# VHH binders against Acidic fibroblast growth factor intracellular-binding protein (FIBP): the designs that were tried, part 22

Target 1, 363 residues: Acidic fibroblast growth factor intracellular-binding protein (FIBP), of Homo sapiens (Human) (o43427)
Amino acid sequence: TSELDIFVGNTTLIDEDVYRLWLDGYSVTDAVALRVRSGILEQTGATAAVLQSDTMDHYRTFHMLERLLHAPPKLLHQLIFQIPPSRQALLIERYYAFDEAFVREVLGKKLSKGTKKDLDDISTKTGITLKSCRRQFDNFKRVFKVVEEMRGSLVDNIQQHFLLSDRLARDYAAIVFFANNRFETGKKKLQYLSFGDFAFCAELMIQNWTLGAVGEAPTDPDSQMDDMDMDLDKEFLQDLKELKVLVADKDLLDLHKSLVCTALRGKLGVFSEMEANFKNLSRGLVNVAAKLTHNKDVRDLFVDLVEKFVEPCRSDHWPLSDVRFFLNQYSASVHSLDGFRHQALWDRYMGTLRGCLLRLYHD
Below, E stands for the ipSAE of ESMFold2; O stands for the ipSAE of OpenDDE; V2 stands for 0.75 times the mean of E and O plus 0.25 times the DockQ between their complexes.

## First folded at step 11 (VHH; framework vhh_7b18_3)

Design p1 (from e3 with E58T D104S; at its last look DockQ between E and O 0.01; V2 from the best seeds 0.00; counts 0 for: pae E 20.3 > 2, grease 26.2 > 24.2, placed apart)
Fold by OpenDDE, look of step 11:
Structure p1 (fold): chain B 363 residues (1-363), chain A 123 residues (1-123)
Amino acid sequence: as target 1 above (363 residues)
Amino acid sequence: QVQLVETGGGLVQPGGSLRLSCAASGFTFSSYWMGWARQVPGKGLEWVSYISSGGYTTYQDSVKGRFTISRDNAKSTVYLQMNSLKPEDTAVYYCARDSSYEYSLSGYSFDYWGQGTQVTVSS
């Protein structure tokens, strides 16, 4: 009865531990060594030879599956491997999972330029195997290439084409978004930030600052502007220059300051510092907007935010709560400014910026 | 006869760097895991880092990000690059061979050790 079960159930056995070793880029020999060290022989009573054979078999299977993992829907529709749906999901999810240390090294960089040398350096720096680095990089590149040609929601497209979890799809959306816009993330001033921080910001930007965010059907059929969630709304960015009036017009600036100060009096621990630095902070925030009108300067967004707002607030020891209160009132008070005509633009800008700044501000 | 000879130790200031080398002979170097351990006088032996025959590396938490283990199978040599050295890194450093042969992996302890090289981090 046991021999017949071997022939009938061509169920592809997937050992999750071996799969992890494979994904981490270990050779069969190293994988076997690690398994032995884990005590598997003692636990199972297997011989080293059996373990080696088992590991080799898994590696062969994974190698064959890898081509299907490059197009996850193919894994679901293929008939060669009998893999339960839960295991298919696991294979896909783990294959496309990435190390935070790795993504921080490549975030915002052009994904086409992943030279062998670059990956070697990253591998050395992070301690991640070169094979694993290559896999992760190729995954980023693959996803990027597929979704760059697609219209609609970036997250949805990723999820549909690669069958990733919502979380992982969002992460990849952030990676793609950063790569597409070439945001600088590697500067020393940004080293305190995690991928999660950037991903959070990416999500807000994708939702609010891309063409897909504005549900308005392009009225002009000729505007081939591919409503891609990867691209920042160029018109929006260009319009941001109109916000300069908030700091260029002395009367508006003074009135804005007065409104914010009136609202926050007695509510902030750092009120005096806020009042003293209001103009500088406002100039910083508005100038960041103005700078976004230039494509070449978009890459410096995060650095600028840290330098123009986060660091000044930190230097004055603002608690996060005060930062929140300030940003809320700073944004809201503009609605009370007579003569300011760009309220919608301001809300679109500051709605995203507020969230980003709060995330970037580590208390 | 299996021989492990450590070199590269010495006196260095805090924040400085040293590179230790271990020349191996008397066995098929490429088939063995290698490692570094250190011992402070009066204290027990502490493992610092391991490297597999295929290049898998592990580090103690205290040295992670500062130390890098590597190997050259052609030269039968294992290296330990030590950066950002701290006074607490002061110890005798030993090169060791894993007792598990690559083809007959027992998963057990290191069986051969060098004579050690002194590393002193002091201002």
Scores: ipSAE 0.013, ipTM 0.255, lowest interface PAE 9.0, mean pLDDT 88
Fold by ESMFold2, look of step 11:
Structure p1 (fold): chain B 363 residues (1-363), chain A 123 residues (1-123)
Amino acid sequence: as target 1 above (363 residues)
Amino acid sequence: QVQLVETGGGLVQPGGSLRLSCAASGFTFSSYWMGWARQVPGKGLEWVSYISSGGYTTYQDSVKGRFTISRDNAKSTVYLQMNSLKPEDTAVYYCARDSSYEYSLSGYSFDYWGQGTQVTVSS
């Protein structure tokens, strides 16, 4: 029994439990069976035939609503269904919700017919019904299609056109950002990471590494470079090769190590391990930057971060607090390097990378 | 096709100077790091110096203060001014382009090389 069942008069009949069964892709027959198992016949005194009829009536209503759910602002303006505004928001939010197991299987893949052909296999692997997999995939594609041609904030555009909560709009922004840039997420080394881990990193990259990040709004509304949150800033990525000096100049590398070690002596439990591995860790992080010269070359970013930083630190048993101290001081000490001429570039790179590495560092 | 052509090598007495030039073609020169490497007789290839697209320079320890790398993006040319030359500087010197696609733990990855120019410092 839900708050929707309290309605009187011309109110549209919406049972939230039946809506969930419909969204999960159960047939009417299977939904009735699940409702019987819940004890609803004993609670209400209804017969199985009445329950089947009620379930069918709800499914018919949901099928009619679905066209409106594909374009949520139309649900607000339609005259066929009498649905309170708070219930409209719930219907929309639940329709666009997705399963962790599902999104994790498709994250970073192209939102195309090729990936859609894989949904049978994903359904079998995850236990999510094929109909629910289709709904979730179609929702991802629908949102992507709407925003791929839009300027401005990705999150705001998603919220405006789909009427989603801030949380869900940010999740969709991460999904379309990953699909647009084709990040690899499925390698065995990455299996310990949740969608939430990747979404956190996506938020940082959208904020700091996209053309939208440089979109301090000029007065020219036709400037294409200022408004695109989905696309990584190619100029920034190409410039990252200049950071190579931090590991190519032996004096800079030695001084950087000295500054970090001086600042962290007595403060890290893993100080000796950090000192012994400093140059290899720094080379790893800087060479990740150098690899990012082209948009298509970002595919291996997360694999590289895990291999070059997360795995070495994990093998030396760094606690998270020591990882945080190291990354903070590693990043900050570059500002004290007199010969280094790329401070703004470094801050932009490491500002995002530090947050990503801290999020990726868990077991 | 990428081409790198070195000139300016020769025979010099200890304490002397030479200026090497490397003319580049077939790529957007201003976007790439460039460098010099040398092959000392009986030894492997070792890097000498390189210069970033923005003009930042680095040198191996044995040549710091004696060698100066520079570039002229308008002429697509990189230079190596070699002063206070020593017999151990005797080598074939190669102009090289840094690889933007190769990941290296050493931080150096040259993908295209010139034919080399001989520098001989004889006592």
Scores: ipSAE 0.000, ipTM 0.167, lowest interface PAE 20.3, mean pLDDT 83
ESMFold2 (binder alone), look of step 11: mean pLDDT 82; pTM 0.825

Design p2 (from f26 with Y32H S100P; at its last look DockQ between E and O 0.01; V2 from the best seeds 0.00; counts 0 for: pae E 20.5 > 2, grease 26.6 > 24.2, placed apart)
Fold by OpenDDE, look of step 11:
Structure p2 (fold): chain B 363 residues (1-363), chain A 123 residues (1-123)
Amino acid sequence: as target 1 above (363 residues)
Amino acid sequence: QVQLVETGGGLVQPGGSLRLSCAASGFTFSSHWMGWARQVPGKGLEWVSYISSGGYTEYQDSVKGRFTISRDNAKSTVYLQMNSLKPEDTAVYYCARDSPYEYDLSGWSFDYWGQGTQVTVSS
């Protein structure tokens, strides 16, 4: 029973429903209308006038709180508003929450370019109010600006500075990571993917392919230590070209195929298809690695993975479990290749790629 | 909705045999790896056996040579034949669908499991 707590007391009352309406970008008038439609007058016995006054008061409060929400630690330390810790957490969490439809439209794009026109288009496309779009975009931008200057764990930094839940902080980490690396996510071939799918991939990449993953801070003082978790390890990316030998050397390729096929014979329902397409699949996976050496091509990572691996497997109707088993053996078999010297590099690459591919496969 | 229903559990003497069955519904059974896990009260869930879409089987070391996993795709059913049962095999046994998504990318995991069936091995 959302009692219209018109409490004139020192405690700031926060109605969650009104807060949601405010976050969704509704005007006071529209919010009141929505509340009336919900049956609140009948439920509470309040008059329309009281409801309007109550809604307006909440909106005023939220507006005053918004500046503190831009720096959540300030909300905790301020003495103006008496807000219980649980409500503070709620305010922060909800303020920084975002619509999946919105984030899919902006994911991988430069956050510095939030033109009014772009947001208008997104608003129209998604049905999300312009005000809500603006809030969400500004939140992304704000978080990005703060963490780009910080060293260490991206997720930890976000949690510390914005007091977000672990889940939400991870989501923002993904958003920041994608924006920083300019991954293309808007292509038609990727439309079947959810934000969650990309976020999953981001997490793996952040953990395994960034400078933070290698634990050794480059001792070179001149190396503008780029945010260790935002930037892909350049040295790693450059080294990936060494993996080309796996497909360029016919003997290695054939041996690799033989090992994988031997291991998978009788285990996969799609063994024949796998065997027939092994070389193509391997070339696809290794070539993706080679492309990552060029910054310009990093943006196409997901498209390339879908085109070179996901779609071929789908076309042959691979069950997801078979894909997993294949990727496991594909990766592991390289360790048995005599003459291949880049095992650690391979493991770092394929360890992440395997997870990403499985997530992208959606079967 | 994915459903897994286990049957065949019960009380058996050491050295005895049981056959567990799991009826699966709500997904394309033939396209998924299936398995069995067990849980002893107060302990964590441990995998017992897996069977691939192609019929490849894997077993935990503790049950190798004694347990046999099989599947009937036509019936959407996975089986666990348990022979030479030991008191240490006493647990709730769960039928499970293999999880293709692993954060750790190591080992085996399940994404769905049934309600479980109690297996008690006691003299």
Scores: ipSAE 0.028, ipTM 0.563, lowest interface PAE 2.8, mean pLDDT 89
Fold by ESMFold2, look of step 11:
Structure p2 (fold): chain B 363 residues (1-363), chain A 123 residues (1-123)
Amino acid sequence: as target 1 above (363 residues)
Amino acid sequence: QVQLVETGGGLVQPGGSLRLSCAASGFTFSSHWMGWARQVPGKGLEWVSYISSGGYTEYQDSVKGRFTISRDNAKSTVYLQMNSLKPEDTAVYYCARDSPYEYDLSGWSFDYWGQGTQVTVSS
């Protein structure tokens, strides 16, 4: 008989505390030690030997269960383990949970075997056990491989195939989006940013800059419309070069500056600094758009945003409120530029970029 | 006792195709991850591909797009479809079972191996 067959009756009761210890990567020995310190022997009257045997039995069951957790609908519909529905959801959600410190180390990297070789170093740096690092990495790769070729909403696809909560599915969407589009996150100047900062930006980009952002019902059965949320809209990226007119045409640049300065005079504490640096800030933001069309192994979007906008504004000590006022008027004033013909493109670009910049600007 | 038996190796011209099969017995096949590794002449053992019990697959970069791993749980068999073969794919190919109870630094461990099947890509 199979190992699974002989344990059917013994898998009905799953100890949540032992599951957490197993997910965190504790050895049986360390898990027993932690449980002893919690007072479990006094509470139950069990011996240490019985506790170790019970913990080992749980770990063996979890190893068998883990294969079903790799395809959560199989856990939901299997008939071998008698697990209540609320417990099934909890097992799945906790299995796919991750540590911010871990995800921050791998964000934007290819989810490959080479990155797996780095897990021991990440474990040492973060204090997260190697087993937990492996589980988290394998989960990222597993989700990516399932959804990489799927049409439709990335979040919905993750939820349907892995049965995750909305929040966790959105986090995985950000992770796979970054891995697919290869955004650099590891440079020294980016280390002040959390996973949450990047995930917020990813949600905006998925919503506004992907083919899914234009993913209306097909207008033609033979249409080549690709509504994958994972891929940046190539046509949009190519069109972004047209925004360079805002900084290459002297009259448009001067008029744009004039409109912004007129709107913000008396409203910014850093008005003089903004006025002096306007052209450099605008060139930075517009040139970021042009760089998105380049074929690169790794995209420097966040590096450029921090270097060209966040660092200059922090050096001049802009309060967040002034950054918000500036970005609002900088974006809106283009609507008043006579002779500018790329308004929809601008709105699509700046609507997302403004949100990203405000999120990246913190202390 | 765990047993893994590979078949389907042979001599093939560059650009050709082969399909390797691995018949498994002595364990609950559907509950285990399975993989392929190869011993390249004059080099060490290297992994090629693996497939989870749930169908998740991974490939070494050098074989992506050319090789496809699959499994048939009813026949307790794992397959490796090798297309667009190159001389550097020449090796002894081994079927292997992932250990559910062992762990190494790479996070990937095989506890049982087949006898191997020779694949030779030459004109």
Scores: ipSAE 0.000, ipTM 0.121, lowest interface PAE 20.5, mean pLDDT 83
ESMFold2 (binder alone), look of step 11: mean pLDDT 81; pTM 0.815

Design p3 (from f26 with S31R E102T D104G; at its last look DockQ between E and O 0.03; V2 from the best seeds 0.00; counts 0 for: pae E 22.4 > 2, grease 27.9 > 24.2, placed apart)
Fold by OpenDDE, look of step 11:
Order: sequence, then C-alpha cells, then structure tokens
Structure p3 (fold): chain B 363 residues (1-363), chain A 123 residues (1-123)
Amino acid sequence: as target 1 above (363 residues)
Amino acid sequence: QVQLVETGGGLVQPGGSLRLSCAASGFTFSRYWMGWARQVPGKGLEWVSYISSGGYTEYQDSVKGRFTISRDNAKSTVYLQMNSLKPEDTAVYYCARDSSYTYGLSGWSFDYWGQGTQVTVSS
C-alpha cells in the first residue's frame, strides 16, 4: 500500500528536476520530452499524460512563485504557498544561480543595455536558452538596482535583500562591481580568465580600494556618500599618481632594483630574467596605478595587468612561486627606500594588485 | 597527473636521524617550490620546510638547525634530512608542492601532497 502521503496540508510540492528544467528555460513540451528520455515513466510507472499534467502543474506554480523570487524576503513572509524553509532557500539559490559562460559574456557591461539582440547572440554562442539568459540578466540587473541605492557592505546587502548564500552573494557583488566600474573583460587577451578569476580580483578591490575599505566615513555631509562598496575610492585613485616617483626618479628606481635583486639573488630560478626585466616590470605596475586616476582608463585595468606584467613573466617562463616571491619583495622593498613618502598608499595599491596578479597568472 | 611519493620514514630513537625522500612526477619539477609538511594525530597540518626553485630554504622555528631540505632537479626529488629528532617530531610527513595561491606577504601553501610517511621518535 504505497502510502500516498496525501500531504493534506497545502504544501507546495517542488520537484527539483522540473524546477531545473524551468530555470533552464524549457517549454512544458520540451521539459516533458526530457523527462521521458530520462526514464521517469519506467521508474515511476506513470503515463505520459500524467507526466505532462505534473510538469504543467509545476510550471504554473513556478510562474506564480517567480514574482516572489524577485524579492526573496516576500517568499518567506507570504502565506499563500506553504513551502518549507529549506525549499525556500533552494528555490531562491537556484533562481539566482547563473551559468559561467553567460556571466563571462556580460561581465563588465552595462546592465541597462541588455538588448534582445545581445541576449540572442549570447544564447547562440553559449547554447543557453534565451529564456534562461533573460532570467539571469534580469537577476543581475535587479540586484544591481537594489544595492546601488544602499550604503554599506555590498555582500551583506545582497545577502540581506536576496537571501543568497555567501558564495552566490560574493559572485553577485563581483558582477555588480564590474558593471558599475565598467571593467573590460571581453578582450582576447583576457579570454583565458574565468569568472572566478575576476570575482577574486573584485573581492580584493572591494575590500581595499573602495570607500568602504576606509573605516572613516567622510564627515563631509555634502559628499554624496557614493555606494561605499561599489565605487572605487576616488581620492585613492587620484593619489596613485604619487607612485610615479618610483619609476620616474632614476635613483629610486635603481635603489629599488638593487634592494629587490639583493633579496632575491640565489632564490629564484628566473633571477636573471627578473633582473633584466625589473625596470620594465616596475614601470608597468606603476603605470597601471597612474592610469587608474582616470575613470576612462579604469576599464582597461585587467588588460593592462596582463599585458604589462603577466605576459612578460609568462614569456620568460616564470613559475608562479617565483612571481609570488618577486611581488612580495618588490612590494616590501619600497619600505626601505629613503625619501619615499607614500608607503601607505603603496601598500594599499600593491596589496591588492599582488593578489590580483597572482590570480591572473596562469602557468 | 601530479604525483608525490614519500619514503624514508620509520621508527627512530630520540637524537636519531632520518632522511625523507619525495619523488615527484606529472609536472616540471624544477619550476616549482617544494616543501614538507607534517601532521600530528589530532592536530592540523603544519608546514616544516620549503625550498625554492633557486634553492632558497626556509624552516619552521621548531626544526631550524636540525632539519635540512634539499632538492635534486635531475631526479625530480626533494629531501628532508632530519637530525636530532625529538619525540615532538613524531608525525606523518607529507611532501608538498607549493601552490603560491596566497597573496599574503608571508606564508606557506601547497596544492598537492603525497600520501605521507610516518615518522615516530620514541625511545
């Protein structure tokens, strides 16, 4: 007697497989076909008609739930659907989950311009259904619009308002951050990078280069407290020009080189290459800082890092460990430079940059 | 596939010596920093020593002066000479490849390790 657990209670039954199909943008007909191919009829003994009805019922339910998923706290507080908390969390998490291939296509782009044409092209390129692309894009846009008006931690705000896991919230924070700052990610030289790579960099930048990173709220009431975690600290960016002295002053550059070389002599397999290319590498890193003072050039940050540092090291076959060791000494040695007055600025810059560079460096 | 195989562990009396060997395969050995970590039962993994691609070495304070790490790139092997062994050195020793994933100014991190070799120092 298969105890049909007649859940007498108006418990909304959620089939995860059907939900996946719905999220992937399949029609009821296509979903049914896929379920049939999976062997569900043989497994359950159900007829095709029952399967169709079941799938349709789920789709109707999901459609009704979608409006609540746009504001996840509403899903928790609503009384219409009886959904257990664990299932609520699943619904929300899966709804806001995204395909890596999709996010790579839209990362850094303006989220307001999601033209039908653009999504069609992405759908074709990635093989992701148009409906799924639209859902994902709209999710990005929705989150962006909500958090852009909020002060405080970007990740916390996302978690609070959308009830996402920490991981997913961090991912969305990265997406929002990239969209807000218009970082170019689509260039050929960056194609080897995954979303995870960019997300890692975003996290570091958000923590260290935004206004939120600077504990002291600007006391100036008129300073439109720009979204502290979405916007790069303008003052910091402007101050970065002061770092130019490290490469413009020949004596400082030579001394810096000497310090780094002394520290790394006999320690790196690629020491000779490092020594030979030190000035170029240093100029590259410092010039990237200088470019960040201009909003128009911020978008090229990753391209510049790859071109000016990653590719040169790669071309000389630097092992990642040598890169790490070099960057550590390169950064630390500046503290021994007499006359250099911008140590704190340097540390803030290089602390983040070092992490980004290491992540961007694929052996 | 990256493989690290440790050998040379065993039972030794306090004050004794052991030499651990780690044979590496599946990657360009000469381009990676290598190291040794150890794990005491019930405790976390701790780094013991590492050696750079250029032969630079560092040691945990507890083993400094007693242990010596070395490498033979031709044999794709890293060694740990352990002298003046103490009961506190009793642990499973793991050969490890440096991952360099950490962006910190200091620290040891690794992405691959072997199956480990037991070192027991007991009277």
Scores: ipSAE 0.504, ipTM 0.825, lowest interface PAE 1.0, mean pLDDT 90
Fold by ESMFold2, look of step 11:
Structure p3 (fold): chain B 363 residues (1-363), chain A 123 residues (1-123)
Amino acid sequence: as target 1 above (363 residues)
Amino acid sequence: QVQLVETGGGLVQPGGSLRLSCAASGFTFSRYWMGWARQVPGKGLEWVSYISSGGYTEYQDSVKGRFTISRDNAKSTVYLQMNSLKPEDTAVYYCARDSSYTYGLSGWSFDYWGQGTQVTVSS
């Protein structure tokens, strides 16, 4: 039969390679050029004109599918397309996938029209097409809009409503958490950090520093909890100023230093550097806590952690194992301070902060 | 009184999986770091994994990528998911509560231990 018959299909034929080109934002013309360079004309014996028609037909099908992809449970229940379940999952997962370079440029910014206007600059900087940048941004915004009104596990809600894999749902949870709390991620001193580094820290904070954390229970069972699992626990943050006594009371600061130095003497390679800088490191970590008050922006958390702890330890060439030893003993020795009345608060703060600092301490 | 009770041990074929559970009582579970250690026949006790109160995890190099530690603070329970098990993983596995104090070890200083659960990986 003729070469035209080679590419005749219905709207249910889905080529995964063409789907990727469409998701990446290539025009039909550019997609055809890329397909030609893949050798498809030699493989099939088709003409370039037939390939262009086929690519156009696929793009039309994907355009029809896109509304369903915005609400993935509708894709599972529709009767128009003959799509196997495993293929449905792949289409959904690929549609919501994102580029590291893109997410890193928007992480922590509002998911609003103001940030959307910046996407042309991001497209130029990253080499990702503007259409793909808009798809990824719109996906972040779509997920945020659905979950901002919901109670319960952020990850489970994303998985249930968007049918994403566990890993991708957890990534979206981190993205919406950062957007909700507007953490600064774009400063020059933070550029060594990947999205994965921030997402790891977000997972710790979602688990332990939100109202959904198991360390806090509602005090008034009749009250509506006003904050979502995306919101930091404001009472916890306000209480963190009480930790300032650890560095404002000279006797507590000196005792804390003495306990840590006694425990770590002969056990750190950088002991003399730690001993000389203990008070500055402790002031840095405690002042980060105090800055996280209701009256102050939490925006600078990661900047402050890097500036007050990571950079000083890097400057003194601490190996990661010594950072771990120090943070463990620094945190633990507060339990031996007989004048300190905020042990539960300290544990909640340092339990999460220690994990974040260890993750941020690389390169 | 602090109690840690391990369950989920047993006999499994190489390449198989087990999930260990540790039910904790007698302390405020959510505020403590928890871990797993094991005693391999003919060897001393060795650290396997720990999890912070905030969910930060670390693993011994020999189990990284195969084992996953997790916790459920509402149930006062810590878990160890053990995948791709090897005969050298055969040991008594102990749940442990982390002490607030360390003496410069890379691992955690555990102050309370469970009774242990036997894991045997063999044909």
Scores: ipSAE 0.000, ipTM 0.116, lowest interface PAE 22.4, mean pLDDT 81
ESMFold2 (binder alone), look of step 11: mean pLDDT 83; pTM 0.838

